# VH-VL binders against b7kms5, part 181

Target 1, 80 residues: b7kms5
Amino acid sequence: DTFETVRNTIRIESEVDESLRQLCHEERITKETWLEAAYLYLCEKPEELAQVIQLAQERLSQRKAIADYKRAKTMQERFL

## First folded at step 10 (VH-VL)

Design ha24 (framework fv_pozelimab)
Fold by ESMFold2-Fast, scan of step 10:
Structure ha24 (fold): chain C 80 residues (1-80), chain A 125 residues (1-125), chain B 107 residues (1-107)
Amino acid sequence: as target 1 above (80 residues)
Amino acid sequence: QVQLQESGPGLVKPSETLSLTCTVSGDSVSSSYWTWIRQPPGKGLEWIGEIYYSGSSYYNPSLKSRATISVDTSKNQFSLKLSSVTAADTAVYYCARDYTLDEGSSDFTIYMDVWGQGTLVTVSS
Amino acid sequence: AIQMTQSPSSLSASVGDRVTITCRASQGIRNDLGWYQQKPGKAPKLLIYAASDLQSGVPSRFAGRGSGTDFTLTISSLQPEDFATYYCLQYFNYPWTFGQGTKVEIK
């Protein structure tokens, strides 16, 4: 049986990656299949999906704040 | 969904001040950099300037003496004032979100991901 | 200010064609370049950021390459909805500057 796939490059927090790698090793699965399974599982559970989205939005806001700080610092450097 | 909407007079007399407001919905005006871009009829895009809610602002040097961008966090809006206008200032004016993406370490990427529909301002007597 | 020059200024193409447009910066801008599509009467739409990264929801037929001073946008199999004007924009230093635009017109 065959199906189409897409290759994605994603960047996640190092400590989260470390924990996920450990989980995948112990359960004998891959990060790719864990991501697919997690998403599909959550799509069947609207209440839990909403909570995950909220957590994702909070994490995104934190990263945006860090990125904006880097931007301000770097633009001062490049402009001057 | 994040949306931007421009508003303000579509006709401004020469020598007067052009005033436009951009209303932000679906996101806090305190969360990102915000920018104004203009496009004269049949011509290309020109960046006017940008602002961060804390007061950091940058302007196109060609417009810096006349342009002022400000943020109103209570109304979730940002605005452009362009003084001493002439016919050369006739253009469609766009507001946009100037998003910063974290790339790890000291790195980041900037892009304009959400735009208003644009509003035509004609400078004429 | 960093000058962005696009080539060609306009081109005519047919559905299914491979279209390539180029953008040259007057100085090194790393990969701090975006590509935007603008249809008549509409606001520009982000296609590509960081010179080569495809924005979510943008078809995979759009591809960006380059770094430093020379950049390209390629549409591998032109579709009817791709007839538009394309702009590059540098984010390396203030002021942000756009290329003059490339009009992709139906042949």
Scores: ipSAE 0.597, ipTM 0.855, lowest interface PAE 1.0, mean pLDDT 92

Design ha25 (framework fv_pozelimab)
Fold by ESMFold2-Fast, scan of step 10:
Structure ha25 (fold): chain C 80 residues (1-80), chain A 125 residues (1-125), chain B 107 residues (1-107)
Amino acid sequence: as target 1 above (80 residues)
Amino acid sequence: QVQLQESGPGLVKPSETLSLTCTVSGDSVSSSYWTWIRQPPGKGLEWIGEIYYSGSSFYNPSLKSRATISVDTSKNQFSLKLSSVTAADTAVYYCARDYTLDEGSSDFTIYMDVWGQGTLVTVSS
Amino acid sequence: AIQMTQSPSSLSASVGDRVTITCRASQGIRNDLGWYQQKPGKAPKLLIYAASDLQSGVPSRFAGRGSGTDFTLTISSLQPEDFATYYCLQYFNYPWTFGQGTKVEIK
C-alpha cells in the first residue's frame, strides 16, 4: 500500500510562488509537503488560523474583482 | 456556505407579470453576477438573463422585450419580472450565481456554482 | 445564438459501465463550456468547468475533454447516483445556451 494522495491545481501570484519555490529549494522540501505542514500546524493554533483566513478572504476579494473586470471587458468585445 | 432561495406566487394569470425574488445568503449580492434559468415541465434548461449589482444586465433575446432583472443590495436579493405571460412561460424557475474564476494572466472562467432549489410557476386562468 | 447539440439524447447503462456523452457547438467556443448534472426534482449541479476542470467535491470518475466545437463528458465507472440528465452549457457569448440534455437511465 502506498500513501494515498489527491492532485490539486492551484494558481497563485507569481511573486508568492517564486518566494515559496526558493524556500522549498533551500530547505529541501516540496510545495506539497510545505502546504500539508503549514495547514496541520495552523489547525493546532486557532487564533493564527483565523488571521490567515482573514488574509485569504481579502486576497480572494481582490482577485475576484479583477476577474469580474476581465469578464466585463471580454464580453463587451465579443458582443461588439 | 452560499445559499439561494426563490420566492414568489406559484400561479400567474395569462397576460399578467410574473414576479420572482431570489434571496442570497452567505455572500454579498454585490460580489458576483446573478442569473435566472427556467425549465418547462419535462423539457430542457433555458437561460433567461443575468445581472451585475451595478445594473449591467444581459438577456436571452427571445425574452428581452418582456424580462427585467433587478438587484436590491439592501435586502441582498435579486428579482425577475416577466411581463405578458402565456402558458408557454409555465416552468420551474431557478436563480443561480454566475461565478467568475480568475484563471491567471488574461484568462477567466464562468460557471454557475450555486443554484436555488427552483420554484414552479404555472400560468393558468 | 450558439447552438449546443448533445448526443445521444438518452442512453441506458449498468453500474460499472463507461459512459460517454458528446456536445457540439455550432461555432468555436474555446474551452468556455460547463457540464451540469440534474436529478429528478432537483436543481442542476456543476460538475466540470472550462471544458475539463473538475469542480471541488465532484468524484474523479467524471472527466471532460475537448475544445473549440467538440466536447465530451465521460463517467469512467457509472455509480447508482449517476443516473441523471446531463447538460452542457456554453459561456463564450451571450445568450448562454444549454444543450438539450442527455438522460442516463438504468439498463
Scores: ipSAE 0.527, ipTM 0.838, lowest interface PAE 1.6, mean pLDDT 91

Design ha26 (framework fv_pozelimab)
Fold by ESMFold2-Fast, scan of step 10:
Structure ha26 (fold): chain C 80 residues (1-80), chain A 125 residues (1-125), chain B 107 residues (1-107)
Amino acid sequence: as target 1 above (80 residues)
Amino acid sequence: QVQLQESGPGLVKPSETLSLTCTVSGDSVSSSYWTWIRQPPGKGLEWIGEIYYSGSSDYNPSLKSRATISVDTSKNQFSLKLSSVTAADTAVYYCARDYTLDEGSSDFTIYMDVWGQGTLVTVSS
Amino acid sequence: AIQMTQSPSSLSASVGDRVTITCRASQGIRNDLGWYQQKPGKAPKLLIYAASDLQSGVPSRFAGRGSGTDFTLTISSLQPEDFATYYCLQYFNYPWTFGQGTKVEIK
């Protein structure tokens, strides 16, 4: 019996990671199985999935703005 | 999905100004850095410059005296003007999104993830 | 300006071959390097960023290694659609500079 799996490296906000790890510890599940369950559940709930996607897009936009700020600052410093 | 489309004259006379526009769809021109890259026929890629919507720009020193990149947020476009052109400026011109990925803490990564199809500009009389 | 030198300038290979392309920077650029694939008549396509990170949608047969000044792109089992010109690009300092390109041709 084999399950086909893939290994992913994901960088998430440390505060979110800490909260998720606490939840997984308390409920006796793993981060991997929580992610699988959350996605599968949301795929059956189109309205909730849409809300999650909107939040993800907002978080992505915030991270891009922060990254652009870091870029501007760093590139100026490298040319001094 | 984000798409970029170059437009402008395919023929420019020597000594005149080459003008190209890149139309951005599926994203705001205010959300990222944008860049122009060129490729003479049969040769390699050359970075021309980049712009952020606020007007912050950086150019390849070899082209800085002749190149100007600008943003029109009302039309969701950015443009390249290259003055005093010669036959050496004959190339396919690409516009691209110059994306910054957050890597956490003080770190980031830059890459060009979306490109226009390119437009050939021939400098000839 | 940081000079990027690729080796070889061209190579001939067969489907199924392992292909390795190298890129050398004239000064340390950390891991601020990307690899791009360009097919004839088409715009370049991002394959790898941060020297070793595979762009989403790019096949796992492509792999990047290196840091500092020496970098490699490896295609573990060449496919028909991989015949193309490959470019490295440093984004450590302005101006951004590309390598001269490596053309991978059918043997």
Scores: ipSAE 0.558, ipTM 0.857, lowest interface PAE 1.4, mean pLDDT 92

Design ha27 (framework fv_pozelimab)
Fold by ESMFold2-Fast, scan of step 10:
Structure ha27 (fold): chain C 80 residues (1-80), chain A 125 residues (1-125), chain B 107 residues (1-107)
Amino acid sequence: as target 1 above (80 residues)
Amino acid sequence: QVQLQESGPGLVKPSETLSLTCTVSGDSVSSSYWTWIRQPPGKGLEWIGDIYYSGSSNYNPSLKSRATISVDTSKNQFSLKLSSVTAADTAVYYCARDYTLDEGSSDFTIYMDVWGQGTLVTVSS
Amino acid sequence: AIQMTQSPSSLSASVGDRVTITCRASQGIRNDLGWYQQKPGKAPKLLIYAASDLQSGVPSRFAGRGSGTDFTLTISSLQPEDFATYYCLQYFNYPWTFGQGTKVEIK
């Protein structure tokens, strides 16, 4: 009768977070329940799930490149 | 499953150049910084240096005059050369992925998440 | 170069014990610190990054805290598999520097 939950901290791109927050506000749901529902829905749709995974991989690669750029810039500025 | 594997001779003579190669599989060598770390028998870890596929490299000042790290994108490998070796250079040499995690805004975190198994290099006549 | 000093250099503990290892930086490094575990004959393994963030797949009995110059790694209930040497590593400035290591021996 009781949901068992885990607490997660996740970092989302600000524009995506803002859009998702607006959606959740308008629909009267929470980001956590939206995430649960989206995952469960996609698990029933293999073709759509595969497309989402591809987009996630592309977004991860872009964030990685940006992180490496920030690293190079910061370390150059901190030079010993 | 990103994997790293060191290769090179296990024995090097004093005054010669120690040459090691790290083969990267499951990821492009162009996707991250890569690092070399060594550990003398019974001692702690010492960072040697890192490299980005563009050729940008950083070295431990204690080794900078003798160490050269290079990357070969066509072979998906990066390598370490350490010149003028002595018995003090006897160590297990590790290669590792020097990963940068985006933390948002101007922030990031660095960690070594994938390591090779290590290769023992003994400097002896 | 930033000097990292660990304490103690070695300790012996029993299964189930709470073990605390400290790491001190010679200057402020924010939270730019990782903890690594090395078992005999094996490569080091990442446990914690950004001083307190647990790496995926690492048991929750491992916890890191601290910022600036003083850092702590705690193992809340030591297991037989935790026999290892633990290293802190700062990545605030080049060169990256490790602490000298803390060897944990299980009685």
Scores: ipSAE 0.607, ipTM 0.864, lowest interface PAE 1.2, mean pLDDT 92

Design ha28 (framework fv_pozelimab)
Fold by ESMFold2-Fast, scan of step 10:
Structure ha28 (fold): chain C 80 residues (1-80), chain A 125 residues (1-125), chain B 107 residues (1-107)
Amino acid sequence: as target 1 above (80 residues)
Amino acid sequence: QVQLQESGPGLVKPSETLSLTCTVSGDSVSSSYWTWIRQPPGKGLEWIGEIYYSGSSNYNPSLKSRATISVDTSKNQFSLKLSSVTAADTAVYYCAREYTLDEGSSDFTIYMDVWGQGTLVTVSS
Amino acid sequence: AIQMTQSPSSLSASVGDRVTITCRASQGIRNDLGWYQQKPGKAPKLLIYAASDLQSGVPSRFAGRGSGTDFTLTISSLQPEDFATYYCLQYFNYPWTFGQGTKVEIK
């Protein structure tokens, strides 16, 4: 029958985006379908899924630290 | 999985100092900003202040002269001291995490995603 | 300090109704606004951040809109578990300030 879809906006590292765009261009797929396929594949591979989750947690921690740093700088500039 | 738990006396005498501690589990106290919020019985929410583990802090100006927030990284805790209390300080006190979400470049968003259950502090003789 | 004014202060609605709560800031706060739900005897729970972004795990019947000074929280089809008081919070400028709350009662 039909796929029901949702529209999402996500922010990713620019170098990762460039690499993914090149892959999608060469393989004739879209970023949307690559994301769906990657997630579905990993759901059937528990050990690989765990490794991806660990990497995601590390990347999230790094981004959070950077965000806290930006916050400190911005709030000093606006409100001191 | 990240959890916060308030602890401290439920009764404080007028003119004394109210002391509360928030114990953080499932996360390092040095990973985020942490905040105290209070709610008098039957009333709304009031932000008291926030702290970052480095000692950087910001307070509600209405409470700044009486409030001190501190971090103990060895115990993974942060604490609130509020001096010279009166009946107007009777409230449920909540601790919470202020999460800073990266929005790219110089942008960010702040939200309070994890809260303690709250502890009632009554100021009475 | 930025004053946050919510309306109404309370409302009663039936299960299945669409409910809209408004929040107005005394000055522009961009999209630096969150919505929190508080059930009796419980700590507040984050529903929406950045004025319109739904927190993970929050039902899609909750939606936030607005920017600048005027904001709304809509519950598209009230459920019994939505009995609660709702608060907006601005984090554009110190001190962080909450609205006075809107109590939603379900019949």
Scores: ipSAE 0.520, ipTM 0.854, lowest interface PAE 1.5, mean pLDDT 91

Design ha29 (framework fv_pozelimab)
Fold by ESMFold2-Fast, scan of step 10:
Structure ha29 (fold): chain C 80 residues (1-80), chain A 125 residues (1-125), chain B 107 residues (1-107)
Amino acid sequence: as target 1 above (80 residues)
Amino acid sequence: QVQLQESGPGLVKPSETLSLTCTVSGDSVSSSYWTWIRQPPGKGLEWIGEIYYSGSSNYNPSLKSRATISVDTSKNQFSLKLSSVTAADTAVYYCARDWTLDEGSSDFTIYMDVWGQGTLVTVSS
Amino acid sequence: AIQMTQSPSSLSASVGDRVTITCRASQGIRNDLGWYQQKPGKAPKLLIYAASDLQSGVPSRFAGRGSGTDFTLTISSLQPEDFATYYCLQYFNYPWTFGQGTKVEIK
């Protein structure tokens, strides 16, 4: 009996990564197991899950706006 | 769940203006770039142009003199007008969401992740 | 405009076969290339972006490789639902340009 796993590459904000890395070091856990535990815990708490999803949507919106700005700027330069 | 739906007349007379609308559901038309793509029967795909809700637009040079794309944020729609049509404009017209993915630093990736089902426009008298 | 040329234009294959489709750009486009699948009567579907990144929900048997001018799409074990036309698209410079398409047909 073993866990079947998937390897993913995730790009997150540097400040968040630093904070999470420190927490994992202090508590003797890994980022992988923290992510699994956080998701499983939130699945049992609908109100808290909804709040996390709202925050995620806000953060995604911010990153999309930045990406669209980079696109407009860079595409103009490629035509020059 | 984001969905796109094209609408407009299936038959347009030569020399007239082809007018299509794309209705966006599940997302704000103000959130992304939006694009029109066409495909003549039995042939390949051709990019017509793109628009950002602010009014910034880019067009295929081959169609720029005839094509206009516009956004109606109150109706959550964007539209294509193609003037002076001929039989060569007969095609299935698709609208699509033109997504920009942040790749970190100054980098990004562009792709079309959601498409309408397409609408056939025939130019004939 | 950047010209995208696909090869072959058509191929016949059997379920379980490894299929490779090539796309060549007339100038360097870095990794600014996507692959799209189109079934008869349907809209195109994104398979791969940034030349090699698999879109969520797309089976792992699809793989993209390449950078610069030469790109490939590989289907490692062809399934019945994979019989379709495949298009590459460059988004390095306006206008966005598609390859002419590669039709994958049942043998």
Scores: ipSAE 0.515, ipTM 0.843, lowest interface PAE 1.7, mean pLDDT 91

Design ha30 (framework fv_pozelimab)
Fold by ESMFold2-Fast, scan of step 10:
Structure ha30 (fold): chain C 80 residues (1-80), chain A 125 residues (1-125), chain B 107 residues (1-107)
Amino acid sequence: as target 1 above (80 residues)
Amino acid sequence: QVQLQESGPGLVKPSETLSLTCTVSGDSVSSSYWTWIRQPPGKGLEWIGEIYYSGSSNYNPSLKSRATISVDTSKNQFSLKLSSVTAADTAVYYCARDFTLDEGSSDFTIYMDVWGQGTLVTVSS
Amino acid sequence: AIQMTQSPSSLSASVGDRVTITCRASQGIRNDLGWYQQKPGKAPKLLIYAASDLQSGVPSRFAGRGSGTDFTLTISSLQPEDFATYYCLQYFNYPWTFGQGTKVEIK
């Protein structure tokens, strides 16, 4: 019997990170275990999972728009 | 999932204009940059240019005088027109999504994560 | 334009071999470098972006390293499906330029 883990790096909004860090400190858990628990819980709740996915899609679209703006600005500076 | 499909003529005569269309499914053409890349038979890849739905475009200087890329948001398509073609323009033409990944702060990464299957264009009389 | 030079142009290898491909930029491009795999008759597939970041779904045996002008792609234990042509691409400055390609052939 073996339990295996993988190490990942993720980037999240700083305000969200601050809030999540405070929650984890108060409840004496880690961000890793919170992420695992949240995903496992939502997998058993289809309607709630769908709402979380919708929020994630909205946040992804916003980040993508910001990234495209940065790209347009930066690439003009690197022209020829 | 996002898919791209090229369409256009398989044969074009020298001096004429090559017209290709890329149909985007599973994503809005307004959500990303889009690019055209070509590959002559047995040779490597050459970047032709990129377009953003707002009309902003950038081209390989070697092709800029002949190449025009445009977007049709109502059909969810983008297209390439290459004028005054010669045998040197014979190639497989690919369209691809030109994705920008946010890396935080002022940083970002660019990659081509979804490609069409490619369409062979032969320039011959 | 920034010139991307790949070496070797081709190599022969056996399943299980460690394969290393190099890519050199004619000027500094930071980490604005991607690696693409192309199998005969198919479109290229993204393997690595930002010089070292593995694309989702790509096996961990693929690894990219480097910054500035010198870059490498390593396949730690070559598999049958890895016989293909590999291309580097710089997206630091226009026009975007590919290396000439490295063909990995079965021994």
Scores: ipSAE 0.541, ipTM 0.850, lowest interface PAE 1.5, mean pLDDT 91

Design ha31 (framework fv_pozelimab)
Fold by ESMFold2-Fast, scan of step 10:
Structure ha31 (fold): chain C 80 residues (1-80), chain A 125 residues (1-125), chain B 107 residues (1-107)
Amino acid sequence: as target 1 above (80 residues)
Amino acid sequence: QVQLQESGPGLVKPSETLSLTCTVSGDSVSSSYWTWIRQPPGKGLEWIGEIYYSGSSNYNPSLKSRATISVDTSKNQFSLKLSSVTAADTAVYYCARDYSLDEGSSDFTIYMDVWGQGTLVTVSS
Amino acid sequence: AIQMTQSPSSLSASVGDRVTITCRASQGIRNDLGWYQQKPGKAPKLLIYAASDLQSGVPSRFAGRGSGTDFTLTISSLQPEDFATYYCLQYFNYPWTFGQGTKVEIK
């Protein structure tokens, strides 16, 4: 019996990535193990999990607005 | 939680203007692109056009001379007007959310993730 | 306008079958392709976006592949609720264009 893992590619904001990389370097852990630990911890804390989900929804909304802005600039060029 | 509902007359006379409204609930009409799609009975899907709340719109060239899409942010609605209708305009009309997904850098993807139930418009005397 | 051609236009299958539907674009569209399922009397439902990404809540038996001009939708182990018409849609260039549809019928 061993750990079975899945390889995923995720895209996060550069500043968040830099901050997380620094934390992982200082604490001698990996981004993968930090993500696993954070999720597992929050699953045991329903009220805190709800707050994290709310923040995630707000961040997703902001990224959607950015996507709409990119779309407006790029798609205008994709006509006959 | 986001829902779309089409409304408007089910019967329109030839040469008149077809007018439909889509009511958005669970989301702001200012937060996305919105689209109209139609389907004649027994046939496939045809994209009519899209709009962003700022008034930016794009239309199928086949319908551009007759189609106008508009947004009413105070009522959280968007609407389609199609002028000079003929029997060929008989179709089920759908409104849908035209979602933009950020893929990072300059990239994005587009899909229609929420649809209204559709409303049949028959063009007949 | 970019023409989207689906094949076959219809097929008959049994529950448990593996079904493959093909969609071909008249020019390169990268991965700017979605697949939609439509049941009689209902609005279309998004299954797959960006050619291969499964929409949340859609069963894993649906899979999309392809890029450029040739695309496929595969349904492994067809279920009773999968009998429907399937449409591909390109959103690479305006106007957005759908394929003519593939009807999956009970054998």
Scores: ipSAE 0.463, ipTM 0.830, lowest interface PAE 1.8, mean pLDDT 91

Design ha32 (framework fv_pozelimab)
Fold by ESMFold2-Fast, scan of step 10:
Structure ha32 (fold): chain C 80 residues (1-80), chain A 125 residues (1-125), chain B 107 residues (1-107)
Amino acid sequence: as target 1 above (80 residues)
Amino acid sequence: QVQLQESGPGLVKPSETLSLTCTVSGDSVSSSYWTWIRQPPGKGLEWIGEIYYSGSSNYNPSLKSRATISVDTSKNQFSLKLSSVTAADTAVYYCARDYVLDEGSSDFTIYMDVWGQGTLVTVSS
Amino acid sequence: AIQMTQSPSSLSASVGDRVTITCRASQGIRNDLGWYQQKPGKAPKLLIYAASDLQSGVPSRFAGRGSGTDFTLTISSLQPEDFATYYCLQYFNYPWTFGQGTKVEIK
């Protein structure tokens, strides 16, 4: 069968990427297929999916706080 | 889930102050930077300025002497005042969320991910 | 202020066509560029940020490329809902500046 695919670029934490890369190498799969499989598996597990979403929301909040801090610092430097 | 809605008079007389409010729903006005953008009829987009809930703001230099943006955290709103208006200020005014995304290390990116529907302000006697 | 110039100002295309529009900055802006789509009577919608990153929910037929001063937005297979005006925006330095817009019209 042929799959229609899309190419996306995503940013993940270096430690997470390194761990995932190692797992994919050892299991002889790709990051793309692991991501697809993980999502499809979780979609059939509503309680587990909810837990993953909660963790994702926490991680997003952390990244947003960091980004807001960086921008605030940049704006402070412009005020003279 | 996050929605923005502009409100204010559609007609303003020359030399008066244009006042617009943006109501934020589904998120706290304290969570992000917020911006105003305008578009004269048939023309392109022009950035007016931005604000953070702490009161920190930055403006387009072409409008800085006339524009003031403020935040009301109790009402979850931010507003624009543009003084001494002329016919050149006739435009659709949009409010938008300036989202800041962490890109690692000291880097970040900015984008406007949520926009209000826009409100037409006509400056006429 | 950084001037953003788009090319072409307008183009006519048919459904299924590959459409490319260009945005040029008057000075280097790294990858601090976004692409926005605006349909008549509606607010602009974010398509791409950081020059090449596709916003969630935006179809994969939209692709952004470039860094520094020269940027492109490509629509690989134009759909009926893609007829709109497209704007680039630089976030590198204040004030934020938009390109003039490129109108994609039905041939």
Scores: ipSAE 0.141, ipTM 0.748, lowest interface PAE 4.0, mean pLDDT 89

Design ha34 (framework fv_pozelimab)
Fold by ESMFold2-Fast, scan of step 10:
Order: structure tokens, then C-alpha cells, then sequence
Structure ha34 (fold): chain C 80 residues (1-80), chain A 125 residues (1-125), chain B 107 residues (1-107)
């Protein structure tokens, strides 16, 4: 009958977002349905899912390193 | 998953140095900032200081003259030494992970998402 | 150092009640505020970061609001497991400073 949905906000790299927006526009789909389809497709392909998870872990590590660098630079001046 | 465990003597004599170690499992000590927080019995929380594996550290000014935090990457541990202790230093001592999230541009967010169970240190003769 | 003042210091409430705790900073801290829950004999647990962002695994009945100097933590329908002491923490400037705590007790 009706899908039960949850609302999420996510932040992704601007270049990735621009590329995904272009794809969704050309194919006449939405980012939310793309995300659902991609996840469902990968769940049926364990080897491909493992590769995606590895890439995600690498990207997460890079973002965290950048965040720690920003923290070090910004907080050097914030001592009361 | 990440877990933290404090260890060290539960009793320290006045004027001596309090030494505690936090063992990190499930993550590399070089992947985050790490912090020590204490809580005197029946009172609130007090931040002691933080460290990054490179040796960069920041301390609560009220404790800076007595507190030293260090990291041992080979053992995946970080430690607190607090010199010249008095009864006022009696507290439960916690170690915690100081997690940083990138918020884009120059922005970031900090939170303490994983804590050790805490260890009571009593300063008494 | 930035002083964090919580109000009230304690309150008594019943299961199902809406509970609101406030935290005030002595100067502007943007949204650099977290809320932590502590049960007797246990380490604090992160509930909310960046003033309003709910930590994964934390029930949706917890909500944080505010920016600058005035912040609130609301529990929309108090549950038995929510009886605890709650602390706010600012991480805008060193040293990090906690509020004195708000104890939520059963009536």
C-alpha cells in the first residue's frame, strides 16, 4: 500500500553531488531512489558490496584526517 | 568497535604523582584526539586535557602545571600523570575519545563518543 | 573560562512527563555544545552534539535546541531509563567546560 519512509539529510562532496545530480536529471530519477536502488543492488552482490564498503571506509578516514587538521589549526587560537 | 579501559593505582599519597593509563582497543590511538576527564565523588565533570598522537596536547589551565598526557603508539595507549596530588584530586578518572567530524569549509564538530568505565583514585595518607 | 550554568540543578518527574533542562554559557559558543547522560556509577554517554544533532542509537524523544548562549535539552516523554544526571559541555574554547549537572529524579 504505502512505503513508510524516514527523512535524512546528508552531506557529500560537491563534485560527487554535481555528477549524481546530472545522472538523476538525465535518467529522470531522484537522488533518494538512486540511493535505495544502489543499496538494494549491492546487497545482492557480496563482492561488489565489499569493495564499496572498503571505498567508504577509506573516504571516511580521509574526511576524519581533514577534520583533525582543521581542529588543530583553529583551536590553536581559542584558549581562554 | 572501540573500547577504552583505564588502569593504575587506586590509592596515591599526598605530594606524589598520580599515574593512569588508558588502553585503546578497536581503533588506533593515532586516529583521534584522546582526553582525560575527572569527577570528584558527588560532584560534576572536569576536563583535564587532550592529546593527539603527534604529541600535540592542550590542558585545562587550572591543571597545566601538574598534568602531563602522553601517547604510546606501540602499546596503543595514552596516559595521564598528575604531580603533587592533594585530597582535592580524589576523583573518578575517565579517558574518552575526542571525535572530530568535518562540517565543510573551515568548520568541524567535536564530541566524546567512547568513554572508559572510569577508575577511582583516592588521595590519602 | 566559559562558565556553563544549568537549570534546574534537580527536578522530580513522572514517566510520560515532558522534561526540559536549560544550559547557559557566559559568552557565545555558537552551536559548539554537547549533552551527556550519566547514570549512577557509570561513565557519561553522549546524547547530542552540535547543540541539536542526535547521536546514533539515542532515542528520538531526546532533542536539543539553541545557539549562542541559551540551550535546551528536552525529553518529550520521560521513560524509566531516563532518570539520570544530564550535563552540557561547551567545546568552543579551551578549557572545555561542563555545566554543574541536572539530576532528573523519579517522583
Amino acid sequence: as target 1 above (80 residues)
Amino acid sequence: QVQLQESGPGLVKPSETLSLTCTVSGDSVSSSYWTWIRQPPGKGLEWIGEIYYSGSSNYNPSLKSRATISVDTSKNQFSLKLSSVTAADTAVYYCARDYTIDEGSSDFTIYMDVWGQGTLVTVSS
Amino acid sequence: AIQMTQSPSSLSASVGDRVTITCRASQGIRNDLGWYQQKPGKAPKLLIYAASDLQSGVPSRFAGRGSGTDFTLTISSLQPEDFATYYCLQYFNYPWTFGQGTKVEIK
Scores: ipSAE 0.560, ipTM 0.857, lowest interface PAE 1.4, mean pLDDT 92

